# Ledger of designs, part 28: miniprotein binders against Mevalonate kinase

Target 1, 378 residues: Mevalonate kinase, of Arabidopsis thaliana (Mouse-ear cress) (p46086)
Amino acid sequence: MEVKARAPGKIILAGEHAVVHGSTAVAAAIDLYTYVTLRFPLPSAENNDRLTLQLKDISLEFSWSLARIKEAIPYDSSTLCRSTPASCSEETLKSIAVLVEEQNLPKEKMWLSSGISTFLWLYTRIIGFNPATVVINSELPYGSGLGSSAALCVALTAALLASSISEKTRGNGWSSLDETNLELLNKWAFEGEKIIHGKPSGIDNTVSAYGNMIKFCSGEITRLQSNMPLRMLITNTRVGRNTKALVSGVSQRAVRHPDAMKSVFNAVDSISKELAAIIQSKDETSVTEKEERIKELMEMNQGLLLSMGVSHSSIEAVILTTVKHKLVSKLTGAGGGGCVLTLLPTGTVVDKVVEELESSGFQCFTALIGGNGAQICY
Below, E stands for the ipSAE of ESMFold2; O stands for the ipSAE of OpenDDE; V2 stands for 0.75 times the mean of E and O plus 0.25 times the DockQ between their complexes.

## First folded at step 13 (miniprotein)

Design c1 (at its last look DockQ between E and O 0.97; V2 from the best seeds 0.88)
Fold by OpenDDE base, look of step 13:
Structure c1 (fold): chain B 378 residues (1-378), chain A 120 residues (1-120)
Amino acid sequence: as target 1 above (378 residues)
Amino acid sequence: SPEELEEQIEEWLEEGEEAKEKGDIEEARYYFSFARKVAEINGDKESEAKAYNELGEVFRKLGRPYDAEFWLAKARRIAKKIGDEKAIAEILQELAKAYEEMGKTEEAQELKDEAEELAS
């Protein structure tokens, strides 16, 4: 039996940093996917006693005997509760860490440890101790801030949950899960994100699970329905960033300049709300007019992010390049590097701007914004 | 090893072609996307250009000519760097189709003319 799942990456459209201070932010799915294939061997197969994880896009393979997993993880059959997501205990996490350490990851790949831990945990909690081969591939650049960890958790969980769905419900091609299964999926994916990040907001996994767009403010998440197509150029600066330091820097600036920074956060809040309203609008306003309004809001939001001190010379280089081509860009995520969003108006070809950006050492992607969430294929 | 990666890229390209021939465009996208990614990492420019070209066709078939243009333009740039005139001509033909699908008829004809010049 084989089950495939995919989950989208994520971008922040507006509200970066200000959301930590009570402002509204808007996040959206992008059609760059993490793919998971789950294969159960036949009972007669020679490798019917192993769990194998293949990360083909980075040419890594991990394998455990089921006996070793059972020995290490203090699980019994009664702990298998697919319908009741629970947090991983510290004891279990330590046990899983031993299993990961036994794989002798190269030092340069140690960043994968939390992902492999999450895999072992989700698999053993949802499936148990059955043999399988799991293949994971991602279109997302790792560590870019495009929600790669969340997409991993969501896609993996989707494949695991789908393996339990009756064949009678199996359709041809890619399909979305029903609302009940999506809720369950999102809960499990959130627990997976906790293993990776400790205290995730739940934004990234929610966007990846449900797709489309979300608005979030002060811990409240609202699902949005986009009524307009959005296409963006995503430029990865390939510059590493310290998100914690950037967030801390904004907080410190807010302490030093409370009234000014309050005004900045309020302006971002207004931008996020207006952006959400434009995207959700069903009025007869032309797409071109909506795009122009979004462009101006993006430009304003980027200016406010600059005022927070979270831009970087690499981000500015991307913006300057896109401005030469009459395009508007803003950073997404924490800044200090990472990714830049460029709105692509209807009818825009990207050859020349992409050539210039790539010549500068950046990585470019085109993406549709607000597409499908988690999908499964049988 | 680099050799093992080359074999994997070739396998994905083949699987992608098979999927395309069967009309499974989403599966084709899967294979070509990863062929692309690994070819980029491995520095295999020939496979990279091929994967980009195939992605261009995939996105055309998905009704996304602007995304097709993105990939085909990248393919052309790589093919020019490696001096593969045959590949350039093929890419230009696909790019012309994408431009036609955008309603950019004049630009499409220019690309066809360039492709014919390269083939002569």
Scores: ipSAE 0.861, ipTM 0.936, lowest interface PAE 0.6, mean pLDDT 93
Fold by ESMFold2, look of step 13:
Structure c1 (fold): chain B 378 residues (1-378), chain A 120 residues (1-120)
Amino acid sequence: as target 1 above (378 residues)
Amino acid sequence: SPEELEEQIEEWLEEGEEAKEKGDIEEARYYFSFARKVAEINGDKESEAKAYNELGEVFRKLGRPYDAEFWLAKARRIAKKIGDEKAIAEILQELAKAYEEMGKTEEAQELKDEAEELAS
């Protein structure tokens, strides 16, 4: 038996950093997916007593005997509460950490430990102690700030939940989950994110689970319904950054220059709200005119992010290149490196701009914004 | 090992082609995406160009010729660098199809002519 799931990555379209200071931000799904394949072995298979995790896009495999997992995390199948998401206790997390340590991760790969722990937690709480092979592959570039941990948690949980569907006669292809199952999925994915991040905001897993776009302000998440296609060039600068230092730097600038920064944060709030209104509008305005308005808002947002001190020479190099081709760009996420978004209006060919960007050592992708959330396939 | 990674990439390219022949374009996308990613990491330029070309066809068949152009342009640049004239001709044929779907008929014909000249 086999079931597949996929979940999208995420970008922040407007409002980064200012959202920490009360402004509105807009986040969106991108159609770059993390895929999870769940396969249960035949009863006669040699590995019928093991749980195997394969991270094929980085050529890593992990395997545990079910007996060892059950010794460390002794659940009775009658007490499994797949329909009632739960947090991983500190004691259980320590037991899971021992299971992960026994796999002898190379030092260069120790950053994977929390993701593997999350896999073990979600699997044992949703499925229990049954043998399986779980394959994870992702189109998202590593360390790029495009929501890879949330996409993993969402796709994994979707596959685990979908495995209990008894009649496999549904049509082929990818299908979305209904609202009740999406709510359950998102709550489990949030618990998985807590293992990786401690105190996640819930934004990334919500965007990945539901797709499309969300607006968020002061901890409140509102789902948006996009009524226009948006196509982006996403440029990975390959520059790592210290997100907490960047966030702290904005706060310190606000302390030093309170009146100026209040105006900056208010301007970003207005930009985010106007952008959300444009993408939701059903009026007579043409797609081309909406694209021109979005271009201007993105340009303004980037200028305000620069005034917050969160741009970077790599980001500015991308922006200067895309401006030569009459394209508008802004950083996405923390800044100081990371990824840059470039709006691609209808009809835009990107060969020349991509060649120039990649010759400078950047990595490029195109993506549609605001598309599908979690999907399953049998 | 590099040989084992090259074999894995080849298997994914084959599985992607089989999915294409069955008309399952989303499944083809899955295999070609991971052939692409591992080929990039492994430095396997021949497999990179093939994976980019296949992704171009996938996106064209999904009705997204501008995204097909993105992948096919990448394939073309690598195939030119390594001097693989047969690959270049194949890529140009796919790119011409994408340009036709954009309504750029004259540019598509120029690409077809170039591809035929290289194949002869």
Scores: ipSAE 0.851, ipTM 0.934, lowest interface PAE 0.7, mean pLDDT 89
ESMFold2 (binder alone), look of step 13: mean pLDDT 87; pTM 0.850

Design c2 (from N4 with Y49W; at its last look DockQ between E and O 0.85; V2 from the best seeds 0.85)
Fold by ESMFold2, look of step 13:
Structure c2 (fold): chain B 378 residues (1-378), chain A 117 residues (1-117)
Amino acid sequence: as target 1 above (378 residues)
Amino acid sequence: TPEEQIEEWLEEGEEAKEKGDIEEARYYFSFARKVAEINGDKESEAKAWNELGEVFRKLGRPYDAEFWLAKARRIAKKIGDEKAIAEILQELAKAYEEMGKTEEAQELKDEAEELAS
């Protein structure tokens, strides 16, 4: 009657922005999750004709009658096939938007609209017109480049697909999906991301679905197997930014300074490839030596990101603070604010640096890098 | 209400912890913490940060436990809850012991005992 799913956020370890220009990027899952709980009512339950979405961590609830949903987006159940992911048509998206509009979101919460639309699309396409309560809670800050949209799509799809499994174990703990179901999950999550972002790259949902790390270059995704633990301090600057504008700014700089920027992009490509090699290496190199190499590569990448114009005064304030504690930091994602990664070598205690960062108004979390992807719990 | 939700999640987290289902305890304490923070409930927030510290220690991650417990300590000090501070220091000492930092752990235990006296 109940299935739970979770999916991780992500960070970019190296290669953001330069990847748009043909360089390699490395992305990793982090152990901050979005959780989805799917509950089906008992046949005798009161109001067993409704689909309810609860965002309990922000105290919001949405509810639709199944009759109203069916009226707005009629599906012939004989044509539904969960094994063949489909794109949401423009006409269906307009119909879903009407259902979302009827919920009367407060103006300050309108950023939720596309996520709610994606929820309605995925639910009706995978489950159909069955009553349920769906609870979504997230550890990921919105709009910070940590992959909250992808984690939502992946966790939601995982719960919806898992609800169809006939042999369910009522066990203790979280389990991973098999490769066949992960591939299906990732394809559905990509369709959900298209509703939110229009033209997603596929990086975020792939990292969230499969976990661990990926290497991305020119549309080619390679899954990596991390052979070392990496621990990060993630600092949310609380500064919002426009990702498209930052990406455009890098392209404009490349037009104005083509030779210099070609060298910058080539340097980032080399850094990303070396980072990927270190993480995957099985040689006898010590963890401490690998950490020192990763520190240096992160420092170099941040300098190159600064030369691309995508840093920010808030990011530089975080870097200045962590340098006082002999720690290396770089922005992650689009830059211009957002989040900053600080490598925490083995044995590092963070109380003092976190206190100083929080005194400046920043929000901090620790995370392990390269862990679990999507998981299910019955 | 948010207050009822915080209370329920703290209870469910404690129950999961007692059963040894540490990942489930993490879920409940994480979202009790988030809702407590949003609603300005400093006492519940400190409790949830402290419980998350114990969760991460039991997951074998004492350096992350230190992060969570240090936040609990700062909140408890701000509201002047000496009993909570003493409890948090005892959990923090356990994390330092698991790091192998025995002298630092003893200093934390001594501070906790002085506050309880």
Scores: ipSAE 0.837, ipTM 0.927, lowest interface PAE 0.8, mean pLDDT 89
Fold by OpenDDE base, look of step 13:
Structure c2 (fold): chain B 378 residues (1-378), chain A 117 residues (1-117)
Amino acid sequence: as target 1 above (378 residues)
Amino acid sequence: TPEEQIEEWLEEGEEAKEKGDIEEARYYFSFARKVAEINGDKESEAKAWNELGEVFRKLGRPYDAEFWLAKARRIAKKIGDEKAIAEILQELAKAYEEMGKTEEAQELKDEAEELAS
């Protein structure tokens, strides 16, 4: 039996950093996917006693005997709990860590440890101790802030849950899960994100699970329905960032300049709300007019992010390049490097601007904004 | 090996494309491209990008096709593969036609013919 799942990455359209200080943020799915293929061997097949994880896009394979997994992770009646998502205990996490250590990851690949741990935990909690081969490939650049960890958790969970869904519901091609299964999916994915990030907000996994867009404010997530197509150029600066330091830096600036920073956060809040309103609008306003308003809001938001001190020379280089081509750009995520969003108006070809960005050592993607969430294929 | 994997994905992508399974083709070509890029296999990368261009055209996304095809063209130009450039230009012309950019499409076809002569 084989089941496939995919989950989209995410971007923050507006509200970066200010959201930590009570402002509204808007996040959206992007059609760059993490793919998970789950294959159960036939009972007569060779290696029917192993769990194998293949990361083919980075040429890695991990394999455990089921006996070894059972030894490390005690199985009780509470272990298999597909319908009742729960947090991973510290004890279980330690046990899983031993299994990961046994794979002898090189130092340069140690960043995979949390992902592998999450894999082992989700698999054993949802499937149990059955043999399988799991293939994971991602169109998302790792560590770029495009929600690669969340997409992993969502896609993996989707594949695992889908394996239990009756064949009668199996359609041809990629299909979305129903609301009940999406809720379950999102809960499990959130628990996976906790293993990776400790205290995730739930934004990334929610966007990846449900797709489209969300509004986030003070811990409340609201699903949005986009009524306009958005296409963006995503430029990865390939510059590493320290998200914690950037967040801390903004907080420190807010302590030093409370009134000014309050005004900045309020301005970002207004931008996020207005952006959400434009995207959700069903009025007769032309797409072109909406795009122009969004461009201006993006420009304003980038200026405010700059004022917070979270821009970077690499981000500014991207912006300058896109401005030369009459495009508007803003950073997404924590800044200090990472990714830059460029709105692509309807009818825009990107060859020239991408050539210049690539010549500067950047990586570019085009993406549709606000597309499908988690999907499965049987 | 990465090289073997790229070749396998390119073949599987072509098979999927021939069967009309465009999403499956996207899967294979996407990762062929990614692994080729990581390993510096510019020939395979250009091919995979070109194939992705066709995939996106078939998905009704000519502007995204342009992105991939333009990338393919840049790589092919860098390695001096005139045959590949001509093929990419033909595919790019189709994308431009789908965008309603008929004049630009003809210019690309003319350029492709010049390279093939």
Scores: ipSAE 0.871, ipTM 0.941, lowest interface PAE 0.6, mean pLDDT 94
ESMFold2 (binder alone), look of step 13: mean pLDDT 83; pTM 0.790

Design c3 (from N4 with Y28W; at its last look DockQ between E and O 0.90; V2 from the best seeds 0.88)
Fold by ESMFold2, look of step 13:
Structure c3 (fold): chain B 378 residues (1-378), chain A 117 residues (1-117)
Amino acid sequence: as target 1 above (378 residues)
Amino acid sequence: TPEEQIEEWLEEGEEAKEKGDIEEARYWFSFARKVAEINGDKESEAKAYNELGEVFRKLGRPYDAEFWLAKARRIAKKIGDEKAIAEILQELAKAYEEMGKTEEAQELKDEAEELAS
C-alpha cells in the first residue's frame, strides 16, 4: 500500500518584519511542493520490522528496527490517539536524539537532525510502531525562507493521517483533506515545527496546510480567499542570513527612531490591508487593473523594508535587473539575502529576465500563489 | 547511483505522461530535474526541463512552460546538442501557440526544422 501527500511552500506577500510591531501581514501558499510517500511492506517481507526514511534527493537513508524505536520511546496502545495532538516532551526528545545519533549522520549533514527527530516523533505518535518506508522529496530550495520545514511537517502529517482511511482508486490524482482533518493536520504540523524551531508562530504551517492566503496581525490568523490568479518569479539569491539578528535589528531601529519607524509600520499595515482587499475583491475591476495596484503596493513595501534595514546587496541586484524589464520585486521573509518575489502580470514571458538573473548566479522559479494546501494521492 | 536514479525517474515520468497522468509526470520530472542539477548532469537537466515544459503546457500553463523550455534551450545551446534544441523549439512553439503568439511560434518551428535537416 502506498499513500502520497504534498504540501506547498509559502511566501510573505506583504508585511514581514512590521508584523512583529503590530502591523498586518499577508502570507500565501506557492505551488512548489514537498512530497512525502508512505509505503507499508507486505507482512512476509524481509524488512517488515523496520522503519526507513529516504531522502533520495540528497542520497541519504535512515533505518531503525521497530523494537529499538519502541525501547527508546515507549508509547503503549492505550495512550496513542491520532485525534489528540500533543507536544514532544524534553525527555522524549532526548530519547529520539539517541535514535538519530545511532544513524551516524555526517557532520556536514547535522542540520538534518531536527527534521529526522520530527519525523520519528510524528510517525510514532500518529502511526505507532508499524514498519514502513517513507520517501521525502522537495521542489523547494533548502534554507531559502520559503517554508520548507513547515511544508515537510504538513506533508508528512497528511500522509500519516491519510494512511488511516480507506484507499481510493489508484491514479485518481490529488485531493484535499476535509476541514476536520485539516485542523488536526495543522495542529500536528505545529507540534512538529516546535521540535525544529522551538517557538514557531504557526503562520507557515497554517498556510501550508490550508493553502490560499492568510492575513495575520498580533497573533490573529484570518484565512483569505483569493479571487484572482497571481504568478510570481521567485529568485533565490543563495545568500544565507541570520533571521534573529535581522528581526532584532528592526526592533533596535524602532527604539532609536520611534516616530519614524511608527510611521513606517503604519504604512506597511495600510499596504497589507489594501493588498488583502484587492486579492479578495469580487468587484468589476479587471485582473490587469488589480495587477497594477498590487505591483505598486509591492514596490512601496520593498522601499519600506529597505528603510527597516533588511534588504541586501544581492536583493538590490535582483531588483535592479527586474526593473530593467519593467517588473516589480520585493524581498520575502527575513531579508538580508534569501528570496525575492517578482510579480508576473498576465501575459508576461520571462526568458530574458531569467537569463540575466541566472547568469548573475541567482536561481529562478515561477509559481502561482494562493493555490492548493495539503493534498493526498493514493 | 544518482545517474541511475535520474534515468529511472525520467522513465517513470514518461510512463505517466503516456497514460495522460500529467500531475504524476510532474512528480517524477521534478525530482529528476533537482538531482540532475545537484550532480551537474547538463544533458539530464535539459531533458528534465523540456519534459517539465510539456507538463505545464498540458496543464494549461503555457507561460510556465515557457520558463522551463527557455531553461532547456539555454543549456542545449551551451552543449551544442542540435537534436535537443530542435525538440525544445517544437515544444516552445506549441506553448507560444497556446499564448496566441502565432508569428513567434512559426519562427520557432522554422528554426527547429532547419536544425533537423
Scores: ipSAE 0.856, ipTM 0.938, lowest interface PAE 0.7, mean pLDDT 89
Fold by OpenDDE base, look of step 13:
Structure c3 (fold): chain B 378 residues (1-378), chain A 117 residues (1-117)
Amino acid sequence: as target 1 above (378 residues)
Amino acid sequence: TPEEQIEEWLEEGEEAKEKGDIEEARYWFSFARKVAEINGDKESEAKAYNELGEVFRKLGRPYDAEFWLAKARRIAKKIGDEKAIAEILQELAKAYEEMGKTEEAQELKDEAEELAS
């Protein structure tokens, strides 16, 4: 039996950093997917006693005997709990860590440890101790802030849950899960994100699970329905960032300049709300007019992010390049490097701007904004 | 090897494309592209980009097709593969036609014919 799942990455359209200080943020799915293929061997097949994880896009394979997994992770009646998502205990996490250490990851690949741990935990909690081969490949650049960890958790969980869904519901091609299964999916994915990040906000996994867009404010997530197509150029600066340091830097600036920074956060809040309103609008306003308003809001938001001190020379280089081509750009996520969003108006060809950005050493993607969430294919 | 893997994925993508499974083709070509980029295999990179261009055209996304085909063209020009350039230009012309950019499409076709002569 084989089941496939995919989950989208995410971007923050507006509200970066200010959201930590009580402002509204808007996040959206992007159609760059993490794919998970789950294959259960036939009982007569070779290696029917192993769990194998293949990361083919980065040429890695991990394999455990089921006996070894059972030894490390005690199985009780509470272990298999597909319908009742729960947090991973510290004890279980330590046990899983031993299994990961046994794979002898090179130092340069140690960043995979949390992902592999999450894999082992989700698999054993949802499937149990059955043999399988799991192939995971991602269109998302790792560590770019495009929600790669969340997409992993969502896609993996989707595949695992889908394996238990009756064949009667199996359609041809990619299909979305129903609301009940999406809720379950999102809960499990959130628990996976906790293993990776400790205290995730739930934004990334929610966007990846449900797709489209969300509004986030003071811990409350609201699902949005986009009524306009958005296409963006995503430029990965390939510059590493320290998100914690950037967040801390903004907080420190807010302590030093409380009134000014309050005004900045309020301005970002207003931008996020207005952006959400434009995207959700069903009025007769032309797409072109909406795009122009969004451009201006993006420009304003980038200026405010710059004022917070979270821009970077690499981000500014991207912006200058896109401005030369009459495009508007803003950073997404924590800044200090990472990715830049460029709105692509209807009818825009990107050859020249992409050529120039790539010549500068950046990586570019085009993406549709606000597309489908988690999908499965049987 | 990465080279063998890329070749396998390109073949899988072609098979999927021939079967009309465009999403499956996207899957294979996307990762062929990714691994080719990582390994600096410019020939495979250009091929994968060209294939992705066709995939996105078939998905009704000519502007995304242009993105990939333009990248393919740049690589093919850099490596001096005139045959590949001509093929890419033909595919790019189709994308431009789908965008309603008829004049630009004809210019690309003319350029492709000049390279094939």
Scores: ipSAE 0.904, ipTM 0.957, lowest interface PAE 0.5, mean pLDDT 94
ESMFold2 (binder alone), look of step 13: mean pLDDT 85; pTM 0.816

